# VHH binders against Riboflavin biosynthesis protein PYRD, chloroplastic (PYRD): the designs that were tried, part 31

Target 1, 366 residues: Riboflavin biosynthesis protein PYRD, chloroplastic (PYRD), of Zea mays (Maize) (b6trh4)
Amino acid sequence: PRLAAGALSGRCQAQAAGDLDDAHYMRRCVELARKAAGHTSPNPMVGCVIVRDGRVVGEGFHPKAGQPHAEVFALRDAGNLAENATAYVSLEPCNHYGRTPPCTEALINAKVKEVVVGMTDPNPIVASKGIEKLQGAGISVRVGVEEALCRKLNEAYIHRMLTGKAFATLRATLSMNGIITNQIGKGADQSGGYYSQLMKEYDGVIISSDLAKMSALPLSREAGTNQPLCIIIAQGESSRLHIPSLSQEHASRAIVLADSPVTVEPAGVEVAVFRQIDLESILQLLAQRGLCSVLVDFREAGESFASLLNDFQEDKLVQKVVVEVLPFWLASDGLSNLAFGGSQSFPLKNLELRDVNGSVLLEGYV
Below, E stands for the ipSAE of ESMFold2; O stands for the ipSAE of OpenDDE; V2 stands for 0.75 times the mean of E and O plus 0.25 times the DockQ between their complexes.

## First folded at step 14 (VHH; framework vhh_podentamig1)

Design y3 (from x3 with F57Y T96V; at its last look DockQ between E and O 0.71; V2 from the best seeds 0.70)
Fold by ESMFold2, look of step 14:
Structure y3 (fold): chain B 366 residues (1-366), chain A 122 residues (1-122)
Amino acid sequence: as target 1 above (366 residues)
Amino acid sequence: EVQLVESGGGLVQPGRSLTLSCAASGFTFSEYSMGWYRQAPGKQRELVAAINKGSTYYADSVKGRFTISRDNAKNSIYLQMNSLRPEDTALYYCAVKGYEITGDKYKYLDYWGQGTQVTVSS
């Protein structure tokens, strides 16, 4: 029987206890780090676990930008037991002075025996410098435990570091017959709905000026969320743009990117004017402002907004696509026409799907 | 100013017991881990036992013979040392080590007492 063969195969393929322990502790680091999802940008999500004689003696994660890093919280928790312990950390410890000493010094001062790192720093200028500092102080360092998991945790941070552009996800809603709709699925924007969760996870959301004129600006309804910056694209716009849902007191929640001077109501909304608006320039600007990730919310889109997405697969402009398929058949004058997918075919990678309140949510990587 | 004062050391015959005490002041005693360390002649200082809220730790060489305890009302930790052996002869220290976090800042704590001598000899 297959169960018997599976049990024997599992025992024959079992790794040494030390290797399994390393993976276990690193997965715990990732679990801890995820508690801060939506709160750490522009900093990565990081977790740390301190282990002594096979027992966890301290745990920590980086809770938000401006707070101490994961290692410090874990070392505080471990106290006297950090000495001669093994520290598991999902990302290479920082080795740069800011308002406080770097995490490499924190680990050195605590006299940890060994540090196990999930992934090195993706920035090639600083990569391995934290590891080298630790090794120079006599600390043993192992690298690459659960590396794929650690990289996926911070894929937006990595993308920004390597390309100078924000990680971009394109979101669209289709009817069953493949027609782009402006309606999102029932309950998707409520607490626990996928749209609300996306707004928690992304640093910014790019929308058309038509959406801004006609609807409330996107926000998350998850508890304790930092709301995304709303980036409003105004191409071919008249000299005035009214955003009825935005109060003057909350003007800082939005920025307008325009191809000509425009006066925005309410007063105090930042306006940036470009000779030509293109997706690459937008993503670079947002990265320079500290955003690691943005969602392009394709709703109420006219031709000019849609044109930003022509050949979005090129030059690492969009990394991920999220498509919601609604359970209805939309009337049309013929075959549907998806405005942003007309130039060349390409496959999506790592396709996943799930059922969301009777609709289907499809995700894939470009 | 952090102060740690050990007491209770002395000369004792093998197989007997001693209780060490450490009185602490200058920090919020109940919020930090505390540890007992020892340094034998010509050897490196080593952790013997530690206590952190509800958890205790013992070095293998003393497990089953030594017991660490804590009295928050007296700001004190204790080390009950039973079945003493000549190799337990050392200068015994209490210490608080770790990090204090205040808002967006942190500080390393590394404070030691002066030590109390334990000598196990016929």
Scores: ipSAE 0.547, ipTM 0.848, lowest interface PAE 1.4, mean pLDDT 86
Fold by OpenDDE, look of step 14:
Structure y3 (fold): chain B 366 residues (1-366), chain A 122 residues (1-122)
Amino acid sequence: as target 1 above (366 residues)
Amino acid sequence: EVQLVESGGGLVQPGRSLTLSCAASGFTFSEYSMGWYRQAPGKQRELVAAINKGSTYYADSVKGRFTISRDNAKNSIYLQMNSLRPEDTALYYCAVKGYEITGDKYKYLDYWGQGTQVTVSS
């Protein structure tokens, strides 16, 4: 009995080839979107590509809040070539009227034949309305191409939309023997260094008042970058807090969250006083202020600052952990210096490791 | 008001050349993509050539024979058509399509002219 080798129909190969192309163009959207890292908050990073006859004919990304969206730039770039083309976009096109017409209308006017969307809008009020509008106009819409990549691109934005809290990343530097240090790896805080990049990407950075007294405030050394808001936690402080590295001209770059009234130098630094300072309230406050992401920089924390992290996993307050391990063995005054954070043990997800100028950088999700 | 006025069409023999011109007004010419379209009898309108800020496009049927150019100082585009064929017989339209972005605002245009007739016949 000759086993008929079933002709796996050419349709499956053509669909598979089409799927590969879609993924390719969506990855390009994400690459474009990343060009605006650190500039778009509170808006998401979005990229768009216009494809005609298997060729990219237009590209765009959202550069900054208050400017046009990625679709408009891509359509501008494509011009006459947008008609009957396919638009790829990393996030669902907006459908609301603001200062400008929505991106759905821009795509409809340009007479694109198809729109491929990386992910739906995480905002429940807006979710799928843009897709429906495009479909109603006779445009074919496909959703979910490279969705995981698109979600990762905007993890902070998504988290804020879903939880009302800023996306929090805990960062620390350890010696090889596990001792927390306020030191940072060689070149890490310089242009091109991982810490400088974090300061570019994150909307805010939380530090202790002790760190603020002893060192320069965290900043990005990247060219043309916005600086993160420096959130200084002042617990048990005297009636006066001096921040030597902060000039009066830059006083707006910092906010002090204190458990008691405190006079801050330089003048002009905003002070908010709370009866009890907890991480959840801080993350909610930051989200309300329009911050999508915050780095909790656990360098010189002290006991009071450490207490903010006691239940961060159980309470889902920290989403990501970044640990730099220095190639040094440090002296310790006691075993208590060998651990930080959490009252519970848990596995990290999606662990990434990289070598950074002789140190090891570990990144994982909670 | 946006205006596009085509000129230069006519009757020509196969293998000859013709240059079409389009004069544009009523918008910031340098900021928009311009194109030439054509519609032959009984056929759909098709894009022949387009010129954006930094690139040109040609339909496969006219590649190597047609050249689109623009003069921003004159608010004009041109279509140099060489080695004309009977299949090139059509009404040719000048068009503006695309977005101009100014700060946080953008404007879309989608206009074409009345057309100029090109007839290629022996």
Scores: ipSAE 0.852, ipTM 0.966, lowest interface PAE 0.5, mean pLDDT 91
ESMFold2 (binder alone), look of step 14: mean pLDDT 85; pTM 0.857

Design y4 (from y1 with Y108W; at its last fold request DockQ between E and O 0.84; V2 from the best seeds 0.76)
Fold by OpenDDE, fold request of step 17:
Structure y4 (fold): chain B 366 residues (1-366), chain A 122 residues (1-122)
Amino acid sequence: as target 1 above (366 residues)
Amino acid sequence: EVQLVESGGGLVQPGRSLTLSCAASGFTFSEYSMGWYRQAPGKQRELVAAINKGSTLYADSVKGRFTISRDNAKNSIYLQMNSLRPEDTALYYCAVKGYEITGDKYKWLDYWGQGTQVTVSS
């Protein structure tokens, strides 16, 4: 009896083709979600596409907290075309009742046939509840398409949710000869520059009071940007801290965290005094304020500022490091070295290298 | 109030053409998907054609014969039906479906016209 080996190949190819299509549409979801970079906190970035007969018939993304989710926008766009369609969504549809019905009900009402989910909700309390609701309604659900991409999209959100701390990225600049410098690459802080892009993407930036005194506050130059909260660490400052770059208009965009009572000039900036400033408490505070991500800018870092990072690996306080290597050889002493993070050397994960206008940007995970 | 009013139905011979119209009111027409549905005697209502801002959809049975279009200035959709067949005999409905979004709130809209009868007979 010659076993018909032929029929298995066609199903695998059709599944493989289907998988490729799924990945394609999920990547589109992620692309859509990214349009809201810097705007969604404390909510995740989410994208959704409605696909009917191999064509995208609706698109949406979550634009900002307090607005509808990606699914609602995508379904609005699709309308009548959503019936018997497949919805792709980068994150599990919500199933909780708030001010509005959950996204699961939105999808059910639209009579989608299938939902493809990039990643499950990272909150263990609600994880898979949306999926179960959809399945209970007779909707086919597939999960985990481009999951790594979807998780990366919301790495800060996920981290905040799981730890109660803002996702922290350490950023520093080095010369080619390994000297820490307060410089950034040419055009880095301009429109299209990597630093400007970081300022768009991150909810906050932690800087030393020395940096705040010496330079303009970090800002994004990107179009339609939301400016990050500037967290100024004031350690060992005199009773008065003058920040020339602060204006009354910008006062709401900054907070000073001080280890002693300090009067900040100009007036109007929020000042919080801590007996002991530590990075963990800062990251918790920021998370409570709804920030998912913060960049720790190491420019003009003094010893006290550097001390905040002493055990960042062991304490898991920094998740990512970004190092810009400038195409210069510096014949001068730089800032304090980057010889901190823990008691032992450790490997970085998922190292990425980018050429950024003649400099090299290195990114790695702790 | 959302209103959908179909017109253009009638009795036609096989192979002839007919154009249905649907006039919409009570919502921001340009923001919503519109559709034509039909229900034949003893059959379930089925989607015939749908249109949103950038896409059209047709039932397989009408592909190449029917064309859905919209005129946002007139708040109207049309269904050009060519090469009509006896099996196209049905009550044809205009429908609007989609989410109305107002700030942070959203509501599913699902409204139908009264229908217009299309009869294809020799």
Scores: ipSAE 0.852, ipTM 0.962, lowest interface PAE 0.5, mean pLDDT 92
Fold by ESMFold2, fold request of step 17:
Structure y4 (fold): chain B 366 residues (1-366), chain A 122 residues (1-122)
Amino acid sequence: as target 1 above (366 residues)
Amino acid sequence: EVQLVESGGGLVQPGRSLTLSCAASGFTFSEYSMGWYRQAPGKQRELVAAINKGSTLYADSVKGRFTISRDNAKNSIYLQMNSLRPEDTALYYCAVKGYEITGDKYKWLDYWGQGTQVTVSS
């Protein structure tokens, strides 16, 4: 038979269909990875899908730190069907020996034909080492399918790896007329509410000492979750701080960062004293403690707490903002009391919004 | 510890049928995939058919003629080979491949039976 214009069109269509199939399988990897949200830190969330002859023959995700990676679970699933298959993985396979063989060895042992990677390792020292190992074993590797989605999945992990600081999100609630409020929307902190879900997704939450004195400490009400570390900022505090909602048994759920010695009730709550508390030092300290992500929960904030956010965009200390807008118009003393944070204006990037039980939740990047 | 025992091979005329079986022991059979492989004289070992919990897979050369099945109660897999051709002459092997996971540790399984000869000639 002869090649003709139809054959060229068939190649273009087949290549476009292959690209669409790649995106489909990589999006499935991301879906699988999200099942471990709140459980893998400090490890990234990773998913893997094994495809043979146009069919998914194995799937896996990394369920928590210390357990096997996504590739191993997917290859267990695929078994004999993995040979000559294509493995889709949302993050470059690891190439480090520890208690267990690296994931590159797992893929090599299974004799997969091709590996499609969503994103490379963010650490530039080890970036591409996994890819190079696979290629050295004769496995074809393609990189960058749904890369933006894969990076967003692990944005906190990437940020901590590259900067040595925790990824920070600022959360605030506003009235419709732009007044910061101390209340969150009804149901937001209940199971399924956005606030409860945020507490599942972040390793820590930074709050004012005033909030800690007045209210229950933030926590997730999602089933099967690790609770965030509660970081309580005590600036200008008197000699004593009482946290009524915290039992001595659960003292490890909180840490107090203070600018002077403070006796905390209950006993057993860690207290760190600094000459000056600033957001950069907090983010470095939290990253050193293994936290990849923190939420700055702007409620019951005095001037000292608000000052943590001075120049947060210029100093690159906050990466993301989440703003809840309540369907209320509040009385104001005038225009001068309507804003906080930052001495410069800047546009937010990648703005998204959704309806949350009659309020609007806005999310954007600094 | 893992043991795979094939049976059912023999000499048959072209166009006829054979059923191979593989009895497995030493692992939790229902949790792992299994496969049939063959090695013809002077050729490399190749996959014929495989089965895991949700899928079956066949080499193009045997599609429509061969059927893989499993019986978890008897810890066995089978290969029904219909419309046999001289090109199907080979030593047929049963194999288990996959990851054994115990806690946070894992090991690649790659165990084979001794093989059973299938010869298709007149």
Scores: ipSAE 0.620, ipTM 0.898, lowest interface PAE 1.3, mean pLDDT 86
ESMFold2, look of step 14: ipSAE 0.588; ipTM 0.884
ESMFold2 (binder alone), look of step 14: mean pLDDT 80; pTM 0.797
OpenDDE, look of step 14: ipSAE 0.801; ipTM 0.941
ESMFold2, look of step 15: ipSAE 0.587; ipTM 0.881
ESMFold2 (binder alone), look of step 15: mean pLDDT 80; pTM 0.798
OpenDDE, look of step 15: ipSAE 0.784; ipTM 0.934
ESMFold2, fold request of step 17: ipSAE 0.613, 0.586; ipTM 0.895, 0.885
ESMFold2 (binder alone), fold request of step 17: mean pLDDT 80, 80, 80; pTM 0.792, 0.789, 0.792
OpenDDE, fold request of step 17: ipSAE 0.827, 0.826; ipTM 0.953, 0.953

Design y5 (from y1 with A59E; at its last look DockQ between E and O 0.91; V2 from the best seeds 0.72)
Fold by ESMFold2, look of step 14:
Structure y5 (fold): chain B 366 residues (1-366), chain A 122 residues (1-122)
Amino acid sequence: as target 1 above (366 residues)
Amino acid sequence: EVQLVESGGGLVQPGRSLTLSCAASGFTFSEYSMGWYRQAPGKQRELVAAINKGSTLYEDSVKGRFTISRDNAKNSIYLQMNSLRPEDTALYYCAVKGYEITGDKYKYLDYWGQGTQVTVSS
């Protein structure tokens, strides 16, 4: 593989200029791929751009699991113009035979001269096999253009492929003075808001039973979105749990994980009973159900829900943290309002921030 | 059934012009790329010009002399060949290449006409 995107050792001026053009086209691949955010799970998001004589002659992305891959759409678009072109693709083309030919064969049939790949397939069993197939057919292959960007695009897919577990993100909202709040920022749950976009991106969302009793279940307000599975944690619950925002017709939108038998209203909501509920057991169950990504939404958390997150960095249970900081200073009775944190200190990596309608959204990796 | 029928070939003197036509049927013409290819005796078939929904492409030796165009209403493409040279002598083919996607399935398209001869000779 290459060094980090844009940082290539020993390059001449002509190579540096070519890398800038490569980076531009690969960023376009990522932009195209994001059009399918929330729709491709368990498949990765992939984009492809076909370039001939310095011009884009075809573009495509993988729109939904079960549909053709990005390369096929881009090659359909390019048509006769694909011969002797350069194909940019954000993920190594597949070389698996199924009901349709693999993407490597599609590129070979179109007689592209060169393929530029953002990242290799993260699965070590199949990694480089697509690249090797292309090279064996006489196609020049370059790898690692905008690799960091391509990896971030598919961080959940990579995590699931390498570990067999869903990618988990912890989300919380704080006041400016560090008090966990149960309200999210103004507009965050509306179309275009960060919370609505998060609900689009995750296969499941873990919430407390208190939140489920008090509020509508989390959902995305982005158009055409597959909604996340709501995973409701019911510890120390009385024998009944009512979810007012959920109709019996939509009972499959939620599952309740409880530490004792619980009768759930509406009828038809799946209940799984554990003697002890811990984060690892939850994530194992969710991976078994095929979820690739899960958001832990820390709101209306009592001590039981909060205790699930003690030492959440252990055994790589959570990969990412998203914290919204509201522009409010809340009254406090002192240290009794401290956020959860467990017994270990650890740094977050790759910190990013952005302004979100007057609040600050912070993101970092465990 | 996909059919591609070329016409407009002939014998011309160097420096003159010629227009090739290709009438297409059997597919949704406006959705697919079309191209002109040529094959001189003893040589490999090569792309001359191609057109898809948003772009045109020309082989270097014909840039500025040849123009590809399409008329979706008539399901036809054209090749206007100006300033013809002896090295342009070849059998010219019309072709549809690319992918057709139907739902979750796709297939490669690779259909050719029978060709029309262009001969540039003094």
Scores: ipSAE 0.576, ipTM 0.874, lowest interface PAE 1.4, mean pLDDT 86
Fold by OpenDDE, look of step 14:
Structure y5 (fold): chain B 366 residues (1-366), chain A 122 residues (1-122)
Amino acid sequence: as target 1 above (366 residues)
Amino acid sequence: EVQLVESGGGLVQPGRSLTLSCAASGFTFSEYSMGWYRQAPGKQRELVAAINKGSTLYEDSVKGRFTISRDNAKNSIYLQMNSLRPEDTALYYCAVKGYEITGDKYKYLDYWGQGTQVTVSS
């Protein structure tokens, strides 16, 4: 009996080829969006590509909050070539009327025939309204192309929209023997270093008052970057806190969260006093202030600072962990220096490893 | 005020050539995409050719016969039409389309000329 090799119909291959092209253009949207890393908060990073006849005819990304969206730039770039083209966009086009027309109207006016969307807007108020508007105008809309990639691009924005809390990443440096250190790998805090890049990408960084007294505040060394808000946790502090590395001119770059009244030097640093300082309240406060992401920088932060992390997994307060392992064996005064955080054991997800100037950087999701 | 003025249309025999010109004013010409459109009697207006900063586009029916070009120093676009056919008979329009961005604001430009008549007949 000759097994008839069923002709897998040319339609499946054409659909598969089309799907590959869609994925390609959506990846380009994400690449474009990433050009604005550290600049868009509280808005999401968004990229847009206009494609006609298998060619990119326009590109754009959202550069900064308060500026036009990616679609407008891509359509400006395409101009007349946008007519009957396909627009690829990493996030659902906005449909809100504000000071400017929404992106849906921009796409409609340009007479695009199709819109391919990476993901829907996680904002419940906005979700799917842009898609509906485009469809109502007779534009074909496809959703969910490279969705995982688009979600990863805006993980902090998504988290804030869904939870009302800033996306928190816990960062620490360890010796080879597991000792927490305030040291950082060679070149990590310099231009091009991983820590400098984190300071560019994150809206805020949480540090202990002890660290703020002993060292320079965390900064990005990347060109043209915004600096993160430095959130200093002051627990059990004296009535006075001096931050030697902070100038009066830059006092607005820091906020002190304290469990008791404290006078901060330099003058001009905002101080918020809480009866009880807990990580959840901090992350809510930061989200309310418009921060989407915060790095919890755990550098020998002492017992009080460590206590903020006791239940971070159970309470889902930390989403990501970044651990740098230095190629050094350090002396320890006791076994207590070999562990930090958590009352429970759990597996990390999506573990990534990279070599960074002789150190190992580990990244995983909680 | 945005102004687009077409010229160069006329009556020609099949197989002949014409060059259309469009002079633009009232906007930063070099920053915008420009296009040629045509409308034949009883038909809808259609894009014939377009040019942005780095790319050109042609309708399938005119590929290999028509060439769109721009001179930013003269704020002008041109449509070289070769091997003209009776089916190319139409009113030809110059148009500017694109977004003007000023700070946080933007507006869509969509302006058309009055058109120039092209008639291809034996």
Scores: ipSAE 0.744, ipTM 0.915, lowest interface PAE 0.6, mean pLDDT 91
ESMFold2 (binder alone), look of step 14: mean pLDDT 85; pTM 0.851

